# VH-VL binders against Histidine kinase CKI1 (CKI1), part 6

Target 1, 134 residues: Histidine kinase CKI1 (CKI1), of Arabidopsis thaliana (Mouse-ear cress) (o22267r987to1120)
Amino acid sequence: RVLVVDDNFISRKVATGKLKKMGVSEVEQCDSGKEALRLVTEGLTQREEQGSVDKLPFDYIFMDCQMPEMDGYEATREIRKVEKSYGVRTPIIAVSGHDPGSEEARETIQAGMDAFLDKSLNQLANVIREIESK

## First folded at step 15 (VH-VL)

Design aa1 (from s2 with heavy chain S57R)
Fold by ESMFold2, last read:
Structure aa1 (fold): chain C 134 residues (1-134), chain A 122 residues (1-122), chain B 112 residues (1-112)
Amino acid sequence: as target 1 above (134 residues)
Amino acid sequence: QVQLVQSGAEVKKPGASVKVSCKASGYTFTDYYMHWVRQAPGQGLEWMGYINPSGGRTKYHQNFKDRVTMTRDTSISTAYMELSRLRSDDTAVYYCAREGYTGEYYVAFDIWGQGTTVTVSS
Amino acid sequence: DIVMSQSPSSLSASVGDRVTITCKSSQSVLYSSDNKNYLAWYQQKPGKSPKLLIYWASTRESGVPDRFSGSGSGTDFTLTISSLQPEDFATYYCQQWYDYYTFGQGTKLEIK
């Protein structure tokens, strides 16, 4: 189950199509960091009520870094705060127009993101394989 | 062989509702988004919304959000569009349309139903 | 909504003519991350449902004759029919799917 967070419709749609190519059939989309935080928080609350707190609402989150109001870095920090009380950590992949491996990619990881992916999505499969190998 | 077959024409009074069906065949129904598009007499095409038959998620155009409900029954590969509180200006041909998928990208509407004429009159 | 404006609204032409129909969007439909224009063209004959002709501005759908071609980028697009055939008299619509979905108002192509 994957969550794609981007305020741009075509960005979400293109990402969804590429995830479908990889075999992901449950892709949820949202258009803001605030909505992403709400979906994760509600998912964790629901699973706690059902006694499943070590299960994640999403297996991966693809988080666009630049969004209005609550950007991807802020959304990630807030998600990490909520996750701390549940003892879980969702893989959150930063999506940006910046090149991976730069100093900015390191700063993205410092915000609590687990990997970096260019918005072209050329490295999508490699990034997922790296996360799963760890 | 791929086709979408819609339910027959309907005549309704203002204030009523209509539910149009769209049965898919020749492909895996849950693999493709289904859209609804209407066309008033002598006018162009107007997008109403979509449903993803896998999971049932929907998105509606703002003009229809308060009156339209899109659903599906995956066991019979059928999508539905229900429009409530009908007005005379809802008189149109209503189409279901499949969104194409190249194996990587979603593209345009590659398969269309034959259309369902809905007439709303006093 | 991205508004799609077609020109002309109608035209008359003869079999064998070259015809060009234009479509302008109120915002760019070019996605910079993949350099694709999210613009399609449809043909609709009287009493029939629309038929997809072109997507990504210039990619011909399978089974569409070579005489149909699309061009343009960003906000300005054209559909060209290089040599009209009797079966080409129809209404043509452009559509964007860059930001949800909207159609142009249509261009009716009639036999002269």
Scores: ipSAE 0.748, ipTM 0.889, lowest interface PAE 0.8, mean pLDDT 90
Fold by OpenDDE, fold request of step 19:
Structure aa1 (fold): chain C 134 residues (1-134), chain A 122 residues (1-122), chain B 112 residues (1-112)
Amino acid sequence: as target 1 above (134 residues)
Amino acid sequence: QVQLVQSGAEVKKPGASVKVSCKASGYTFTDYYMHWVRQAPGQGLEWMGYINPSGGRTKYHQNFKDRVTMTRDTSISTAYMELSRLRSDDTAVYYCAREGYTGEYYVAFDIWGQGTTVTVSS
Amino acid sequence: DIVMSQSPSSLSASVGDRVTITCKSSQSVLYSSDNKNYLAWYQQKPGKSPKLLIYWASTRESGVPDRFSGSGSGTDFTLTISSLQPEDFATYYCQQWYDYYTFGQGTKLEIK
């Protein structure tokens, strides 16, 4: 199960299509950092109630870096705070219109993101393979 | 053969509710978004909303948010659209439509149901 | 919402004619990340469901005759029928799915 976070409709839709191509069976979407935080929190709460401590609410989170009200960096920091209380960590992939070697890429790491992906999503498969190899 | 087959015509009074069904066949039901579009007599097409492949998320047009409910039953490959508090101006042909998928991109509405006529009259 | 505006609203033509219908969007439906136009054209005959003709502004749906073609980018699009056939008299709609979904008001193509 994967979560796509992006305030842009077509960005979310394109990401979903590409993830489906890769064999992801379930893709959930939301349009804000605040909603992402809510979904993760609810998922973790439900996880504890059901005793499913071996499974995360989402296997991966694709997080748009630039969003109104709460950007991807802040959303990630808040998610990490919540996850800490449950002793879990979900891979979060930053998605942005900037280059992987840019200053923004460093900011993603500082915020607690695990990888960086261009909006084109051309390197989606490679990024997932890299994360899984760690 | 890929197709969508909708339920029959409905006649309702103002204030009532209507639930239209759309049965899918010939493809993997859980891989595609299902949309609902209506068309008033002699008018154009109006998008109402969609339900995602898993049925876990819906998006409704603002004009219908407080009155429409979209659901799907995976076990019988059927999508449903319920419209409540019906008014005379809800009289229209209602279509279910599959959003196409190229294997990488979701594209337009490639398969349509035959339409369901809903008449709201006192 | 992105508003789709078609021109003309109605058109009379004869078999064999070249016909062009235009569609304008209030905002660009070109996605910079993939350079694709999220614009489609549909054909609808009386008492029938709409039929997808073209998507991504210029890609013909399977089974659609070659006489149908789509062009344009950004906010301005056209549907062209190179040589009108008797079965082509219908109402045509453009649609965007760049930011949710909206249709043009339709263009009714009638026999002259």
Scores: ipSAE 0.893, ipTM 0.957, lowest interface PAE 0.5, mean pLDDT 95
Fold by OpenDDE, fold request of step 19:
Structure aa1 (fold): chain C 134 residues (1-134), chain A 122 residues (1-122), chain B 112 residues (1-112)
Amino acid sequence: as target 1 above (134 residues)
Amino acid sequence: QVQLVQSGAEVKKPGASVKVSCKASGYTFTDYYMHWVRQAPGQGLEWMGYINPSGGRTKYHQNFKDRVTMTRDTSISTAYMELSRLRSDDTAVYYCAREGYTGEYYVAFDIWGQGTTVTVSS
Amino acid sequence: DIVMSQSPSSLSASVGDRVTITCKSSQSVLYSSDNKNYLAWYQQKPGKSPKLLIYWASTRESGVPDRFSGSGSGTDFTLTISSLQPEDFATYYCQQWYDYYTFGQGTKLEIK
């Protein structure tokens, strides 16, 4: 189960389609950082209540860096704060229209994101492999 | 053999609710978004909203947010659209439509139900 | 919301004619990340449900005759029927799914 966070509709849909192609059985979507935070928080709360500590609410989060009200960086920081209280960490992949290795890419890492992916999602499989290898 | 079969015509009074069903067959129901589109007499197509493959999330057009509920029952491959507080201008043919999938991209609405006529009259 | 505007709203033609319908979007439906136009064309006959003809502006849906073709990019799109057949008289709709979903108002193709 993965979460796609992007204020852009077509970006969410394209990501969802590609993730489905990769064999992801369930893709959740939301259109804001605040919603992402809510979903993660609720998932973790439910997880604790049910005593199911074997699985995270989401295996991966694909986070758009640029969103209104709450951008991907802030959303990530808030998610990490919540996750810390539960002793868990969900891989968060930054999705951006900028090039990997750019200043923005550095900022994503500082915010607590685990990887950077171009909006084309051409390197999606590679990024997942890299994360899984760690 | 992929098809969507909708429930029969409905006649309702203003203020009532209507629930239309859409039975899917010939494909994996849980892999596709289900959309609802209506068409008033002599008018064009109006997108109402969708429910995602898992049924966990919906998106409604703002014109219907307060009155429409979309659900799905995976056990019987059936999608539902309920419209409440009906008024005369809700009179229309209501369609369920599957959003297509090319194996990588979601594309347009490739399969449509036959439509359900809902008439709202006092 | 992206507004889809078709032209004309109606037209009359004869069997064998070349017919062109235009669809304009209020904003681009070309996604820069994949260079695809999220534009579709549908055919609807009276009393029947719409049928998908073209998606991604120019890709024919399976089973659609070769006489149907789509072209355009960004905000301006066209559906062309190279040689009109009797069964082609219907209402045609363009649709975008770039930003949720909206349809054009439709173009009714009638027999002259």
Scores: ipSAE 0.894, ipTM 0.957, lowest interface PAE 0.5, mean pLDDT 95
Fold by ESMFold2, last read:
Structure aa1 (fold): chain C 134 residues (1-134), chain A 122 residues (1-122), chain B 112 residues (1-112)
Amino acid sequence: as target 1 above (134 residues)
Amino acid sequence: QVQLVQSGAEVKKPGASVKVSCKASGYTFTDYYMHWVRQAPGQGLEWMGYINPSGGRTKYHQNFKDRVTMTRDTSISTAYMELSRLRSDDTAVYYCAREGYTGEYYVAFDIWGQGTTVTVSS
Amino acid sequence: DIVMSQSPSSLSASVGDRVTITCKSSQSVLYSSDNKNYLAWYQQKPGKSPKLLIYWASTRESGVPDRFSGSGSGTDFTLTISSLQPEDFATYYCQQWYDYYTFGQGTKLEIK
């Protein structure tokens, strides 16, 4: 189950199509960091109350870095705070339209993101394989 | 044979609701988004919204979000569009349309139903 | 909504003519991340459902005759019929799916 977070419709739609090509059976979309936080929090709460049949609401989150109000870095930091109380960690991939400079790479790590992916999504499969090899 | 077959024409009074069905055949229903598009007499095409049959998630155009409900029944490969609080300017042909998928990208509407005429008359 | 404006609203032409229909969007429909224009063209004959002709501005749908071609990028797009046939009497719509979905108001092609 994958969550794609981006305030831009075509970005979410293109990502969803490429994820389906890779065999992802369920792709969720949302258009803000606040909604992403709500979905993760709600999913963790519901699974706790219903017993442990699934550990995580999402197997991966693709988080656009720049969004209004709550950007991807802030959303990730808030998600990590919520996850800490449940003892879980969702793979969160930073998505950006720019190659990362050293400061962007540092902010990605400091926010708690696990990988970086350019919006072209040309490296989507490689990034997922890299995460799964760990 | 890939096709979408819609329910028959309907005549309704203002204030009523209408529910149009769209049965898919010849392909895996849950693999493709289903859209609804309407066309008033002599007018152009107006996108109303979509449903993803796999999860049942919907998105509605702002002009319809308070009055439209899109659903599906995966056991019979059928999508539904219900429009409530009908007015005379809802008189139109209503189409279901499948969004194409290349195996990587979603592309336009590649298969259309035959259309369902809904007439709203006093 | 991205507004799609077609020109002309109506056009009369003879069999064998080259016909050009334009579509302008209020915002670019070119997605820079993949360099694709999210623009399609449909043909609708009287009393019939629309039929997809072109997607990504210039890619012809399977089974569509070679006389139909699309061009343009960003905000300005053109559908060309290189040699008009009697069966091409129809209304033509452009449609974007860069930001949800909107259609142009249509261009009615009448064959003289």
Scores: ipSAE 0.760, ipTM 0.892, lowest interface PAE 0.8, mean pLDDT 90
Fold by ESMFold2, look of step 15:
Structure aa1 (fold): chain C 134 residues (1-134), chain A 122 residues (1-122), chain B 112 residues (1-112)
Amino acid sequence: as target 1 above (134 residues)
Amino acid sequence: QVQLVQSGAEVKKPGASVKVSCKASGYTFTDYYMHWVRQAPGQGLEWMGYINPSGGRTKYHQNFKDRVTMTRDTSISTAYMELSRLRSDDTAVYYCAREGYTGEYYVAFDIWGQGTTVTVSS
Amino acid sequence: DIVMSQSPSSLSASVGDRVTITCKSSQSVLYSSDNKNYLAWYQQKPGKSPKLLIYWASTRESGVPDRFSGSGSGTDFTLTISSLQPEDFATYYCQQWYDYYTFGQGTKLEIK
């Protein structure tokens, strides 16, 4: 189960198509950091009520870095706060159209993101494989 | 053969509802988004929304959001569109259309149903 | 919504003519991350459902005759029929899927 977070429709649709190519059977989309936070929070609450505290609501989150109101870094920070209460950590992959310069690289680490992907998504499989090997 | 077969023509009075079915065959129904598009007599094409048959999630155009419901039954590979509180200007041909998938990208509407004529008159 | 404007609204032409139909979007439908234009063309004959001709502005759908071609990028797009055949008299629609889905108003191509 994967969540794609991006305020841009075509970005979400392209990512969904490439994830489907990789065999991901369920891709959920949302268009804001606030909605991503809500979905994660509700998913954790639901699983706790069902006694499934060991399972994450999403296996991966692909988080666009630049979004209005709540950007991807802020959304990630808020998700990490909620996850701390449940003792879990969802893999969150930063997605950006920008070169990860020194400032962007620092902010992805400080926000608690686990990896970085260019919006071309050419390295999608490699990034997932790297995360899974840890 | 890949095809979409829609239910037959409907005649309705204002205020009623109509439910149009669209049965898919020749492909895996849950692998492709299903769209609904309507066309009033002598007019162009108007996108109404879609359903992802995997999971049943929908997106509706704002013009229809309060009156349209799209559903599916995966056991019979069938999508449904229900339009409520019908008005005379809802008279149109209603199409289902599959969104194509290249194995990596979603592309346009590659397969269309034959259309279902819905006539709304007093 | 991205507005799609077609011109002309109708035209008359003879078999063998070269025909050009244009489509203009209110904002760019070129996605910079993959350099693809999210623009399609459809043909619709009277009493029939639409048929996909071209996607990504210039990629011809399988089974579509070579006389149909698409061009353009960003906001300005053209469908060209190089040698008009009797079966090509129809209404043509452009469609974007860059930001959800919208269609142009159509261009009716009639026999002169």
Scores: ipSAE 0.741, ipTM 0.889, lowest interface PAE 0.9, mean pLDDT 90

Design aa1 (from s2 with heavy chain S57R)
Fold by ESMFold2, last read:
Structure aa1 (fold): chain C 134 residues (1-134), chain A 122 residues (1-122), chain B 112 residues (1-112)
Amino acid sequence: as target 1 above (134 residues)
Amino acid sequence: QVQLVQSGAEVKKPGASVKVSCKASGYTFTDYYMHWVRQAPGQGLEWMGYINPSGGRTKYHQNFKDRVTMTRDTSISTAYMELSRLRSDDTAVYYCAREGYTGEYYVAFDIWGQGTTVTVSS
Amino acid sequence: DIVMSQSPSSLSASVGDRVTITCKSSQSVLYSSDNKNYLAWYQQKPGKSPKLLIYWASTRESGVPDRFSGSGSGTDFTLTISSLQPEDFATYYCQQWYDYYTFGQGTKLEIK
């Protein structure tokens, strides 16, 4: 199950199509960092109440870095705070339309993101394989 | 043979509701988004919204979001569109349409139902 | 909503003519990350449902005759029928799906 977080409709739709090609059966979309945080928090709460705490709500999160109100870095930091209470860590992949500058690279690491992916998604399979190998 | 077959014509009074069905065959129903589009007499095409039959998530155009409900029954590969509080200007042909998928990208609407005429009159 | 404006509203032409139909969007429908225009063209004959002709501005749907071609990028798009046939009498619609879904108002093509 994968969550795609981006405030842009076509970005989410294109990502969903490419994930479907890779065999991902469940792709969920949301348009803000706040909604991403809510979905993760709600999913962890529901799984705890159902006795299924060893399952993550999402296997991967693709988090757009630049979003209004709560950007991808802040959303990731908030997700990590919630996950700490449950002892889990969801792979979170930073997504950006630009090559990362040194400041953006530092922010992805400090926010707790696990990888970086250009919005062209040409490296999607490689990024997934790299995370799986770790 | 990929096909979308819609329910028959409806005549309704203002204030009533209508529920149109769209039965899919010849493909895996849950693999493709289903859209609803209407066309008033002598007018163009108006997008109303979609449902993803996998999971049942919907998105409605703002003009319909307080009056439309889109659902599906995956056991019979059927999508539904219900429009409530009907007005005379809701008189139109209502189409279901499948969003195409190239194996990598979603594209346009590649398969359309035959249309369902809904007439709303005094 | 992205507004799609078609020109002309109607036209008449003879069999064998080249005809062009224009579609203009109120904002770009070119997605820079994949360099694709999220624009489609449909044909609708009287009493029938629409039929997809072209997607991504210039890609012909399977089974569509090659006399139909699409061109343009960003905000300005053209559907061309290179040698008009009697069966091409129809109304033609453009549609964007860059930001949800909207259709142009249609162009009615009448064969003289």
Scores: ipSAE 0.734, ipTM 0.882, lowest interface PAE 0.9, mean pLDDT 90
Fold by OpenDDE, last read:
Structure aa1 (fold): chain C 134 residues (1-134), chain A 122 residues (1-122), chain B 112 residues (1-112)
Amino acid sequence: as target 1 above (134 residues)
Amino acid sequence: QVQLVQSGAEVKKPGASVKVSCKASGYTFTDYYMHWVRQAPGQGLEWMGYINPSGGRTKYHQNFKDRVTMTRDTSISTAYMELSRLRSDDTAVYYCAREGYTGEYYVAFDIWGQGTTVTVSS
Amino acid sequence: DIVMSQSPSSLSASVGDRVTITCKSSQSVLYSSDNKNYLAWYQQKPGKSPKLLIYWASTRESGVPDRFSGSGSGTDFTLTISSLQPEDFATYYCQQWYDYYTFGQGTKLEIK
């Protein structure tokens, strides 16, 4: 189960299509960082109540870096805070329409993101393999 | 053969609700988004909303957000659209339409139901 | 919402004629990340459901005759029928699915 977070409709749809191509069985979408935080929090709470604390609500989160109201960095930081209380960590992949610069790369790491991917998603398979190899 | 078959014509009074069904066959129902589009007499096509493949998420056009409910029954490969608080201007042909998938991209509406005529009159 | 505007709203032509319909979007429907135009064309005959003709602005749907072609990018698109056939009598709609979904108002094509 994967979560795609992006305020842009076509970005979400393209990501979903590509993830499906890769064999992802379930792709959930949301259009804001706040919604992402809510979904993760609710998922963790539900799993705690069910005694499934070792199971993540999402196997991966694809997080758009640039979103209104709450950007991907802030959303990630908030998710990480919540996850600490449950002793879990979901792989979060930063997605950006811009070429990653040095500053953006630093911000991604500081926010607690695990990888970076441009919105073309051409390197999606490679990024997933890299994360799984760690 | 891939096809969508919709329920029959409906006649309703203002203020009532209507629920239209759309049965899919010839393909994996749970792999595709299902959309609803309506067309008033002599008018163009109007997108109402969609339900995602799993049925867990919906998106409605703002014009219908407070009156429309879209659902799916995977066990019988059927999608439903319910429109409440009907008005005379809701009189239209209602279509279910599958959003196409190329194996990588979602593309347009490639399969359409035959349409369901809903008439709202006092 | 992205507004789709077609021109003309109606036209009459004879069998064998070259017919062109235009569609303009209020915003670009070209996605920079994949360089694809999220624009489709549909044909609807009287009393029938719409039929997909073209997607991604210029890709013909399976089974669509080669006399139908689509072109354009960004905000300006055209549907062309190179040689009109009797069965082409119909209303044609453009549609974007770049930002959710909207249709043009339609172009009614009548055969003389």
Scores: ipSAE 0.895, ipTM 0.957, lowest interface PAE 0.5, mean pLDDT 94
Fold by OpenDDE, look of step 15:
Structure aa1 (fold): chain C 134 residues (1-134), chain A 122 residues (1-122), chain B 112 residues (1-112)
Amino acid sequence: as target 1 above (134 residues)
Amino acid sequence: QVQLVQSGAEVKKPGASVKVSCKASGYTFTDYYMHWVRQAPGQGLEWMGYINPSGGRTKYHQNFKDRVTMTRDTSISTAYMELSRLRSDDTAVYYCAREGYTGEYYVAFDIWGQGTTVTVSS
Amino acid sequence: DIVMSQSPSSLSASVGDRVTITCKSSQSVLYSSDNKNYLAWYQQKPGKSPKLLIYWASTRESGVPDRFSGSGSGTDFTLTISSLQPEDFATYYCQQWYDYYTFGQGTKLEIK
């Protein structure tokens, strides 16, 4: 189960299509960092109540860096705070229109994101492989 | 053959509700978004909203969000659109439409139902 | 919302004619990340459901005759019928799915 967070409609849809191509059976979408935080929090709460400690609400979160009201950096920081209280960590992949070697890419890592991916998602398979190898 | 078959024509009074069904066949129902589009007599096409493949998420056009409910029953490959508080200007042909998928990209509406005529009159 | 504007709203033509319909979007429907235009064309005959003709501005749907072609990019698009056939008299709609979904007002192609 994967969560795509992006305020841009076509970005969400393109990401979803590519993730399905990769074999992801369930892709959930939301259009704001606030909603992402809510979904993760609710998922973790339910997880705790049901005793499903071996499963995360989402296996991966694809987070747009640039969003109104709450950007991807802030959303990630808030998610990490919540996750810390549950002793879990969901892989969060930053998705941005910038170069993976840009300053923004470095900032995503500092914010607590695990990887950076440009909007084309051409390196999606490689990024997933790198995360799974850790 | 891939096809969408909709329920029959409906005649309703103002204030009533109508629920139109759309049965899918010939493809994996749970892999595709289902959309609803209506067309008033002599008018153009109007997008109403969609329901995602799993049925867990919907997006409605602002013009309908307070009156429309879209659902799907995976067990019988059927999508539903319910429109409440009907008024005369809701008289239209209502279409279900599958959003295409190339294996990587979602593309337009490639399969359409035959349409369901809903007439609202006092 | 992206507004789709077609021109003309209606036109009359004869069998064998070259017909051109234009569609303009209020903002670009070209996605820079994949360089694709999220623009489609549909054909609708009286009493029938719409039929997808073209997607991504210029890709013909399976089974669509090659006399139908789409062109354009960004905000300006064109549907061309190279040699009009009797079965081509219908209403045509453009549609964007770049930012949710909106249709043009339609172009009715009538027999002269």
Scores: ipSAE 0.864, ipTM 0.935, lowest interface PAE 0.5, mean pLDDT 94
Fold by OpenDDE, last read:
Structure aa1 (fold): chain C 134 residues (1-134), chain A 122 residues (1-122), chain B 112 residues (1-112)
Amino acid sequence: as target 1 above (134 residues)
Amino acid sequence: QVQLVQSGAEVKKPGASVKVSCKASGYTFTDYYMHWVRQAPGQGLEWMGYINPSGGRTKYHQNFKDRVTMTRDTSISTAYMELSRLRSDDTAVYYCAREGYTGEYYVAFDIWGQGTTVTVSS
Amino acid sequence: DIVMSQSPSSLSASVGDRVTITCKSSQSVLYSSDNKNYLAWYQQKPGKSPKLLIYWASTRESGVPDRFSGSGSGTDFTLTISSLQPEDFATYYCQQWYDYYTFGQGTKLEIK
């Protein structure tokens, strides 16, 4: 189960299509950092109640870096705070229109993101393999 | 063969509700978004909203947000659209339409139901 | 919402004619990340459901005759029928799915 977070409609749809191509069975979408935080928090709460605290609500989160009100960096920081109380960590992949070597890309690591992916999503498979190898 | 078969024509009074069904066959139902589009007599096509493949998420056009409910039953590969508080200007042909998928990209509406005529009159 | 505007609203032509229909979007439907235009064309005959003709501005749907072609990018698009056939008299709609979904008002192609 994967979560795609992006305020842009076509970005969400393109990401979803590519994830399905990779064999992802379930892709959930939301259009804001706040919604992403809510979904993760609720998922963790439910799992705690069910006695499955070691299970992640999402296997991966694809987070757009640039969003209104709450950008991807802030959303990630807030998610990490919540996850800390549950002793879990969901892989969060930053999605950005900037180059991997840009300042924005470096900021993703500081925010607590695990990987960077440009908006073309051409390296999607490689990024997933990289995360799974850790 | 891939096809969408919709329920029959409906005649309703103002204030009533109508629920139209759309049965899918010939493809994996849970892999595709299902959309609803209506067309008033002599008018163009109007997008109403969609339900995602799993049925867990919907997006409605603002014009229908408070009156429309889209659902799907995966066990029988059927999508539903319910429109409540019907008005005379809701008289139209209602279509279900599958959003196409190339294996990587979602593309347009490639399969359409035959349409369901809903008439609202006092 | 992205507004789709077609021109003309109606057109009269004869069998064998070259026909051109235009569609303009209020915003670009070209996605910079994949360089694809999220624009489609449909054909609808009286009493029938719409039929997909073209997607991504210029890709023909399976089974669509090669006399139908789509062109354009960004905000300006064109559907061309190179040699009009009797079965081509219908209403044509453009559609974007770049930002949710909207249709043009339609172009009715009638026999002259």
Scores: ipSAE 0.894, ipTM 0.957, lowest interface PAE 0.5, mean pLDDT 95

